Miniprotein binders against q6w4x9r395to579. Designs and how they scored, part 8

Target 1, 185 residues: q6w4x9r395to579
Amino acid sequence: GHCSLEGGSFVTTFDARPYRFHGTCTYILLQSPQLPEDGALMAVYDKSGVSHSETSLVAVVYLSRQDKIVISQDEVVTNNGEAKWLPYKTRNITVFRQTSTHLQMATSFGLELVVQLRPIFQAYVTVGPQFRGQTRGLCGNFNGDTTDDFTTSMGIAEGTASLFVDSWRAGNCPAALERETDPCS

## First folded at step 11 (miniprotein)

Design sg4
Fold by OpenDDE base, fold request of step 13:
Structure sg4 (fold): chain B 185 residues (1-185), chain A 89 residues (1-89)
Amino acid sequence: as target 1 above (185 residues)
Amino acid sequence: DTLRKLARVLYWLATVLMWEAERAFEAGNFEEAFRLAEEAGELIEYAIKLAEEAIKEGDTDPETEELLKEAEKLAKEVERFIAKVAEEL
């Protein structure tokens, strides 16, 4: 399954359903029992600085009981709160520079993350086949059915992206809004 | 602006940890809630220090001041939460 976060607030689920939202919060992208130690992948959206109404992806966070990794445009921060030089390696996670503009987080448990740092901060999540039907979050449920991708954290299927996205907030944040944005922005 | 950038990242991480701590608390996992909150507290205090240092060194970006304000707010929330959890241990 491939999930992408592009163009500020454009998301394509594992089931290839595209949608857009506008929000300033941290959201759960991926939860799954296939992630060790209660692991979760999250996306941080913040103000773009150009307009008060514009938000964009600014960081990706992987969090488990053992590992804490934040990938932002300029920094990779781990458990001790210090910026790390790449490559960074734990027992089952490696973060390294893939290209001049891309970082990659590779894992031993079937999760891969590619982050484009410039010119636009974007993220691409890949999960193995063992994750089929066992994922939840903004990336959807990876079951081959796009009609139920907007399933909330409470297991309710929503018709709008905003309500769906709001259910996956990892904090107290303003409500998300559905926006039509250019995917190239 | 390196200090500000790092402080922001730490702030983000602290918010996530506190969210997890709250979920743990709601589930009755008080020890886990406490652990997560303590860690969030350490990170947010570090973020505050970095933001303050940035300002001291001449960072005039309004974003730094805003971050400091938000971080201080979160620090207070963390403190209150830790106290609440401690009562359940």
Scores: ipSAE 0.448, ipTM 0.772, lowest interface PAE 1.2, mean pLDDT 91
Fold by ESMFold2, look of step 12:
Structure sg4 (fold): chain B 185 residues (1-185), chain A 89 residues (1-89)
Amino acid sequence: as target 1 above (185 residues)
Amino acid sequence: DTLRKLARVLYWLATVLMWEAERAFEAGNFEEAFRLAEEAGELIEYAIKLAEEAIKEGDTDPETEELLKEAEKLAKEVERFIAKVAEEL
């Protein structure tokens, strides 16, 4: 399964459902029991562009009980708050420079993250088949059905991307703007 | 540049850890909430020192001063939260 976070704050879920949102917050992209040590993948969005209502991806975070990896748009890579030289390797995770413009986080547990640094900071999440039907977050539930990909953190299927996205906030931050959003219809 | 960039990453990580600490507190997992909040506090203090050093080294980007202000605010929030959690231990 493939989930992407692309320029203009566009997201495409594991079930290929596209949507767009603008918000300044950290959001849960992916939670799953297939991730060891209570792992979760998160995305940080911040203001960008000409309009103050526009936002873009600025960092990706992988958290577990063992690792706290941050990869930023400024090419800073840390684990547990300590800056790391690439390639960086733990028992289960390797972070390395894939190309002059891309970094990759590869894992032994079926998660792969590719980050494009230039020209625009973007992220591409790939999960193995063991994740089918076992994911939650902005990347959807990976059950082969796009109609319930907007399932909130409380387990409620929403018809509006904004309500869905706001439910996955991991921080004390304002709700997305009702105007200038790109709602699903 | 490098100091500000690292400070920003530490700040983001600290905000995430505080979110997790608050969830742990709401769930009654007070030891976990305390450990997460202490870690967040250490990251925030380091971020503050890096941002201050960046300014001393000639960083003129207004975002560095903004980051310093937000980090100092978060540090105070973390201290209050740690005191609150300690009452439950």
Scores: ipSAE 0.724, ipTM 0.876, lowest interface PAE 1.1, mean pLDDT 86
Fold by ESMFold2, fold request of step 13:
Structure sg4 (fold): chain B 185 residues (1-185), chain A 89 residues (1-89)
Amino acid sequence: as target 1 above (185 residues)
Amino acid sequence: DTLRKLARVLYWLATVLMWEAERAFEAGNFEEAFRLAEEAGELIEYAIKLAEEAIKEGDTDPETEELLKEAEKLAKEVERFIAKVAEEL
């Protein structure tokens, strides 16, 4: 299965459902029992212009009980808060430069992350077939049915991307629309 | 410049750990909430140190001062949260 995070804050789920959102927060992209040590993949979005509709991916985070890997748009790679030179390896994760514009995180547990650094910071998530029907988050549930890909963190299927995305926040963040419509700070 | 970029990453990681700490607190896992919040506090204090050092070394990018303000705000939030969790231990 394939999930993508592309410019303009566009997402395409494992079931090929496209959507767009505008927010400045960290979001849970993928959770699954197939990820060891309670692993989760997260995406950090921040403002890329002056409008609430100008948000972009700025970092990807892989978090588990053992590893806390951050890959940023500025090409900073850390694990557990320490900067790392590439290629970087743990027992089950390898991060390396694939091309002058792409980094890859490969794992032994069926998760692959490819990060495009330029011209726009984008991410491409690939998971093996063992993940079918066993994913949660912005990348959807990977069950072959797009009608329930907008399932919230509470298990409720929503009809709009914004409610779905907001439910997967992993941080205390203002809503992008509220910031644009509220003159008080 | 390199110092600011690392400081930003530490800041983002600290925000994630604080979110996890808050979830642990809500679930009644107060020892875990405390541990996560302490780790977040260490990360954010290091981020502040790096941002301050970047400015001292001549970093004039306005993003660096914005990061420092954000990190100082988060550090205060972390301190308050740790005190709150300690009441439940």
Scores: ipSAE 0.736, ipTM 0.875, lowest interface PAE 1.0, mean pLDDT 86
Fold by ESMFold2, fold request of step 13:
Structure sg4 (fold): chain B 185 residues (1-185), chain A 89 residues (1-89)
Amino acid sequence: as target 1 above (185 residues)
Amino acid sequence: DTLRKLARVLYWLATVLMWEAERAFEAGNFEEAFRLAEEAGELIEYAIKLAEEAIKEGDTDPETEELLKEAEKLAKEVERFIAKVAEEL
């Protein structure tokens, strides 16, 4: 299954459902029992233009009880708050420069993340078939049914992207006058 | 600037850990909430030092000052949360 974060604000789910949102926050992309040690993949979005409603992807975070990996649009890679030189390897994760414009996080547990650094920061999430029907978050539930991909963190299928996206917010969103904006749907 | 870029990453990670700490607190896992908040505090303290050093080394990007303000605000929030969690230990 494939999920993508493109064009600053566009998402395509594992079930190929496209949507767009704007927000300044960290969002849960993917949670699954297939990710070891309570793993979750998250996306950080921040203000990108002159309008408070213009936001774009600025970082991807993989968080578990063991690892806290951040990959930023500025090519900073950390684990557990420590900057790392690439290639970087843990027991079950390898992060390396795939090309001059792309980084890859490969894992032994069926998750692959590729980030495009230039011309715009984009992310591509690939999961193996064992994840089918066992995912939650902005990338959808991977059950082959696009009508319930907007399932909230409460388990409610919504008709709009904004309510769905809002339910998957995680992390402390910055509180500033120029940063205080509601996501668009 | 390399220092500002790392400081921003540490800030983002600290916000994520605080979200996890709040979830642990709501679930009654007070030792976990305390541990996560302590880690977030260490990250944000480091982010502040890096941002301050970036300015000292000539970083003129206005985002560096914005990061400092955000990080100092988060540090205060982390401090208050740790005190709150400690009451439940």
Scores: ipSAE 0.776, ipTM 0.895, lowest interface PAE 0.9, mean pLDDT 86
Fold by OpenDDE base, fold request of step 13:
Structure sg4 (fold): chain B 185 residues (1-185), chain A 89 residues (1-89)
Amino acid sequence: as target 1 above (185 residues)
Amino acid sequence: DTLRKLARVLYWLATVLMWEAERAFEAGNFEEAFRLAEEAGELIEYAIKLAEEAIKEGDTDPETEELLKEAEKLAKEVERFIAKVAEEL
């Protein structure tokens, strides 16, 4: 399964459902029993301009009981809150520079993350087949059905992206806004 | 500014940890709530120090001052939460 966060406000789920939202919060991208130590992948969005519609992805966070990793445009911060030189390696996770503009987080448990740093901060999440039907968050449920991807954290199917996205907030923040736009733009 | 950028990242992480701490508390897992809140506290204090250092070194960007204010607000919230959790331990 492949989930993408592109163009500042576009998301494509594991089931290949595209949608757009504007928000300035941290959101859960991926939760799954397949992630060790109650692990979760999250995305941080912030203002990129003066308009409410000017929001963008600014960081990706992996959080578990044992590991804390933040990948931003200029910094990689780990458990102790210090910026790390790459490559960084823990028991099950390795963060390294893939190319001059891309970082990769590789894991031993079937999660891969590629982050494009420039010119636009973007993220690509890949999960193994063992994750099928066992994922939750903005990346959807990876069950091959796009119609139920907007399932909230409470297990309710929503018709709009805004309510769906809001249910996956990892903090107190303003409500997300949905706007109809071609994700390929 | 490098200091401001790092401070912002630490602030984001602290907010996430506090959110998780609150969830742990609501679930009755007070030990986990306490652990997460303590860690959030350490990170936010470090963020504050970095922001202050940036200003001291001549960072005049209004964003730095805003970050500092937000971080200080969060620090107070963390302290209150830790005290609350401690009553349940």
Scores: ipSAE 0.447, ipTM 0.772, lowest interface PAE 1.3, mean pLDDT 91
Fold by OpenDDE base, fold request of step 13:
Structure sg4 (fold): chain B 185 residues (1-185), chain A 89 residues (1-89)
Amino acid sequence: as target 1 above (185 residues)
Amino acid sequence: DTLRKLARVLYWLATVLMWEAERAFEAGNFEEAFRLAEEAGELIEYAIKLAEEAIKEGDTDPETEELLKEAEKLAKEVERFIAKVAEEL
């Protein structure tokens, strides 16, 4: 399964359902029993302009009982709260520079992350076939059905992206917007 | 600029840890809640320190001041939460 976060506010689920939203919060992208140590992948969105519709992806966070990794445009921060030189390697995770503009997080448990740093901060999540039907979050449920991708954290199917996205917040934040009010933003 | 950027990342991580701590608390996992909150506290204090240092070194970006204010707010929340969790241990 391939999930993408592109253009600052666009998401494509593992089931290839595209949607967009505007929010300034941290959201759960991926939870699964296939991730060791209660692992989860999260996305941090922040304001990129004056308007509420001007939001963009600014960081990706992997969090488990054993590992804490934040990938931002300029820094990679790990468990000790310090910026690390790449490559960074733990027991099951390796973070390294793939190209001049791309970082990669490789794992031994079927999760791969590619982050484009420039010109736009974007992320690409890949999971192995063992994750099929066992994923939750903004990347969807990876079951081959796009119609149920907007299932909330409480197991309710939503018709709008905003309510779906809000259910996966990892913090107290303003409500997400489904549509861009300013097409130029 | 570098100090502010690092402080921002630490702030984000601290917010996530506090969210996890709250979930642990709601689930009755008080030891885990406490651990996560303490980690959040350490990170947020470090973020505050970095932001203050940036300002001291001449960072005049209003975003730095805003970050400092938000970080200080979170630090207080963390402290209150830790006290709350401690009562359940």
Scores: ipSAE 0.434, ipTM 0.767, lowest interface PAE 1.3, mean pLDDT 91

Design xc2
Fold by OpenDDE base, fold request of step 13:
Structure xc2 (fold): chain B 185 residues (1-185), chain A 89 residues (1-89)
Amino acid sequence: as target 1 above (185 residues)
Amino acid sequence: DTLREEAERLYDEARKLMEEARRAFEAGNFEEAFRLAEEAGRLIKEAIRRAEEAIKEGDEDPWTYLILRYAEWFAEIVEEFIERVKEEL
């Protein structure tokens, strides 16, 4: 399964459903029992301009009981809040520079993350087949059905992205907005 | 303990109980499986309440939210398991 966060406010789920939203919060992208130690992948969005439609991805966070890894444009910060030199390696996770503009987080448990740092901060999430039907969050449920991707954290199927996205917030944030915008913004 | 820590403890305890419940079920001890699962259900609901209370009181740590979401998911798992056990009673 492949999930992408592109253009600052565009998401394509594991089931290949595209949608847009504007929010300024931390959101759960991927929650799964296949992730060790109650792990999750999260996305941090912030304002990139003066309007509500000017939002962008600013960081990706892997969070579990054992690990906290924050990948931003400028640094990789781990559990102790220290910026790390790459490659950074834990028991099950390795973060390294893939290219001049891309970082990669590789894991032993079937999760791969590629982060494009420049010119636009973007993220690409890949999960193994063992994750089928066992994912929740903004990346969807990976069950081959696009019609139920907007299932909220409470198991409610939504027709629009706003309530769906808001249900996966991991902070006290304003409501997300669903607007038609340029995919590059 | 903080509210988050309480939620975590309750969540962990619920998970242990469900492990025992599953073992009981596999052994054909359906009454015991049911009892253990029901107890797990009570604990996980309490974990959810603690996490929600933490958030309400201003805990904005993403980990608190994540614990809440996992607890909610686990509650669904417990409920589904209970229904399966009932079919064997």
Scores: ipSAE 0.843, ipTM 0.921, lowest interface PAE 0.5, mean pLDDT 93
Fold by ESMFold2, look of step 12:
Structure xc2 (fold): chain B 185 residues (1-185), chain A 89 residues (1-89)
Amino acid sequence: as target 1 above (185 residues)
Amino acid sequence: DTLREEAERLYDEARKLMEEARRAFEAGNFEEAFRLAEEAGRLIKEAIRRAEEAIKEGDEDPWTYLILRYAEWFAEIVEEFIERVKEEL
């Protein structure tokens, strides 16, 4: 399964449902019992232009009981707050420079993350088949049915991306209600 | 302990009880499986309340939100298991 976070706050879920949102917060991209130590992948969005309705991805975070790996747009990689030289390896995670513009986080548990650093900070999430039907977050539930990909943290399918995205906030930040415009509509 | 730490401990205890409940179910001990799963459900609901209160009181740590979301999902799993056990009683 593939989930992408591309410029202009575009997201495509594991079930290939595209959407866009405008929010300034940390959001849960992916949680799953398949991730060890209660792990999750999170995305940090911030304002990206003069318009107060424009936001973009500024960091991706892998968080578990053991690790807090941050890959940020300033090209610094940290784990638990300490800057790391690449390649960086734990028992089950390796972060390395794939190309001059791309970093990769590879894991032994079926999660792969590729981060494009330049010219625009973007992220591409890949999960193995063991994750089917066992994911939640902005990347959707990976059940082969796009009609319920906007399932909130309370298990409720929403009709709008903004309500869905708001339910996955992982920080004390404004609700996305003031950013309900859909640029594709 | 902080409210977040209490939520973590309750969540962890609920998970351990569910492991025991699943083992009891596989062994055919359906009354015990039901009792353990009901207790796990009680603990996970309390974990959710403590995490929610931590956030309301200003806990800004993303970990607190993650524990809450896992606890909420686990509560759904426990409820489904309880319904499955009832079919055997």
Scores: ipSAE 0.683, ipTM 0.848, lowest interface PAE 1.0, mean pLDDT 86
Fold by OpenDDE base, fold request of step 13:
Structure xc2 (fold): chain B 185 residues (1-185), chain A 89 residues (1-89)
Amino acid sequence: as target 1 above (185 residues)
Amino acid sequence: DTLREEAERLYDEARKLMEEARRAFEAGNFEEAFRLAEEAGRLIKEAIRRAEEAIKEGDEDPWTYLILRYAEWFAEIVEEFIERVKEEL
């Protein structure tokens, strides 16, 4: 399964459903029992301009009981608040420079993350087949059905992205604004 | 303990109980499996309440939210298991 965060506010789920939102919060991208120690991948969005529609991805966070790995747009990598030199390795996670413009987080448990640093801060999430039907968050449920990707954290299927996205917030933030646009258009 | 820490403790205890429940189920001890699962269900619901209360009181740590989401998911798992056990009683 492939999930992408592109263009500052565009998301494509594991089931290949595209949508757009504007929010300034931390959101859960991927929650799964396949992630060890109650792990999750999160995205941090912030305001990039003066209007509410000017939002962008500023960091990606892998959070678990043991780690809080933050990859920020300024190429700083931290774990539990401490800056780390690359390549950085934990028990089952390695963060390294893939190219001059890309960082990669590789894991032993079937999660891969590629972060494009320039010209736009973007993220690409890949999960193995063992994650099928066992994911929740903004990346969807990876079950091959796009119609149920907007299932909230409370198990409610939403027709629009706004309430769906808000349900996966991991902080006290203003409500996300929905703008339905195809990221491929 | 903070509300978050209490939620974590309850969540962990619920998970332990469910593992025991599963073992009981595999052994054909359905009554014990049911009892353990019901207890896990009570604990996990309390974990959810504690996490929600923490958030309501101003805990903005993403970890608190994540605990809540995992607890909610686990509650569903417990409920589904209980239904399976009932079919064997």
Scores: ipSAE 0.861, ipTM 0.930, lowest interface PAE 0.5, mean pLDDT 95
Fold by ESMFold2, fold request of step 13:
Structure xc2 (fold): chain B 185 residues (1-185), chain A 89 residues (1-89)
Amino acid sequence: as target 1 above (185 residues)
Amino acid sequence: DTLREEAERLYDEARKLMEEARRAFEAGNFEEAFRLAEEAGRLIKEAIRRAEEAIKEGDEDPWTYLILRYAEWFAEIVEEFIERVKEEL
């Protein structure tokens, strides 16, 4: 399954449902019982540009009982607040520079993250087949059905991106701006 | 302990009880499976309330939000299991 965070504000779910939002917050991208130590992947968005209150992806975080790995657009990688030289390896996670513009986090538990640092900060999440039907968060539920990809943190499938995105906030932050989801096909 | 620490402890306890409930179910002890799952459900609801209270009181740690989201999801799993056990009673 593939989930992407592109163009600063666009998301495409594991079931290929595209949407866009603008909000200044940390959001849960992916949680799953398949991630060890109650792990999750999170996305951090912040203000971008000069016009209006547009926001863009500025960091991706892997958080568990063991680790808080932050990969940010300032190109610094930290774990639990400490800057790390790449390649950086834990028991089940390796973060390394794939190219001059891309970092990769590889894991032994079926999660892969590729972060494009330049020209635009973008993230690409890949999960193995064991995650099918076992995910929640901004990347959707990976069940092959786009109609319920907007499942909120309370388990309710919503028809709108704004309620869905707001339910996955991992911080005390304002609601996302209400904009129509850009239907792509 | 902090509200976040209480929520974590309750979540962990609920998961342990659910493991016991599943083993009882597999052994055919459906009354015991039901009792254990109901207790797990009670503990997970308390975990949710503690995490929500922590957030309302100003806990901004993303970990607190993550524990809450896992507890909410686990509560759904517990309720599903309880309904499955009831079919055997």
Scores: ipSAE 0.750, ipTM 0.873, lowest interface PAE 0.8, mean pLDDT 87
Fold by ESMFold2, fold request of step 13:
Structure xc2 (fold): chain B 185 residues (1-185), chain A 89 residues (1-89)
Amino acid sequence: as target 1 above (185 residues)
Amino acid sequence: DTLREEAERLYDEARKLMEEARRAFEAGNFEEAFRLAEEAGRLIKEAIRRAEEAIKEGDEDPWTYLILRYAEWFAEIVEEFIERVKEEL
């Protein structure tokens, strides 16, 4: 399955459902029992201009009981707060420079993350078939049914991206704004 | 223990009880499966309360939110299992 974070504010779920939002927060992008040690992939968004309604992706985080790997738009990779030289390797995770503009996090548990650093910070998440029907977060539930991809953290299918995105906040943050409904954009 | 650490421990114990409940169900011990699953449900609801309280008291660590989201998802799983066990009772 493929989930993408593009253009700073666009998301396409594992079931190919596109949406756009703006919010200044860390969000749970992907959680799954297939990720070891209660792992999750998180997306960090921050203001991208003068307007508070405009935000873009600034970092992607892999977090588990053992790891806190941050890949940020400033091209610094950290693990548990310490900057790391690439290639960086743990027991089951390797982070390396794929090209002059792309970094890759490869894992032994079926998760792959590719981050485009330039010209725009973007992220591409790939998960193996073992994740089918076993994901939650901004990337959706990967069950082949787009009608319930906006499933909130409470298990409720929503019809609007904003309510869905807000339920996946991982911080004390303002409510998100959906682009198509934001008159200030 | 911090409220976050309490939530983690309760979540982990609820998962262990649910594993035992599933084993009891597979063995045909439906009364035991029901008892274990209900206790797992009680523990997971308490885990959720502890994590929510931590957040209200100012815990801004994304890990606390992640544990909460896993606990909430697990609570749904436990509720569905209890409904399934009731069909066998």
Scores: ipSAE 0.696, ipTM 0.842, lowest interface PAE 0.9, mean pLDDT 86
Fold by OpenDDE base, fold request of step 13:
Structure xc2 (fold): chain B 185 residues (1-185), chain A 89 residues (1-89)
Amino acid sequence: as target 1 above (185 residues)
Amino acid sequence: DTLREEAERLYDEARKLMEEARRAFEAGNFEEAFRLAEEAGRLIKEAIRRAEEAIKEGDEDPWTYLILRYAEWFAEIVEEFIERVKEEL
């Protein structure tokens, strides 16, 4: 399965459903029992302009009982809050520079992350077939059905992205907005 | 302990009970499996309440939210298991 976070506010789920939202919070992208130690991949969005529709991805976070890795445009920060030089390696995770503009997080448990640092901060998530039907979050449930991708954390199917996205927030943040009218964001 | 720590402890305890419940089920001890699963269900619901309370009181740590989400998912698993056990009683 492939999930992408592009253009600052666009998401494509593992089931290839595209949608857009504007929010300024941390959101769970991927929750799965296939991730060790209750792990999850999260996305941090912030304001990129003066309007509510001007939001962008600013960081990706892998979080578990054992690991905390924050990938931002300028640094990789780990559990102790220290910026690390790359490559950074734990038991099951390696973060390294793929190209001059791309970082990669490789894992032993079927999760791959590629982060484009410039010119736009974007993220690409790949999971193995063992994750089928066993994912939750903004990247969807990876079951081959696009119609149920907007299932909330409480198991409610939503018709719009805003309520779906809000259900996966990992912080106290304003409600996400779904605006189709601003092509610049 | 903080509310988050309590939630974590309850979640972990619920998971242990469910492992015992699964073993009991595999051994054909359906009554014991049911009892253990019901206890796990009670604990996981309490874990959820603790995590929600932590958030309500201003805990903004993403880990607290993640614990809540995993606890919610686990609650579903427990419920499904209980239904399976009931079919064998």
Scores: ipSAE 0.841, ipTM 0.920, lowest interface PAE 0.5, mean pLDDT 93

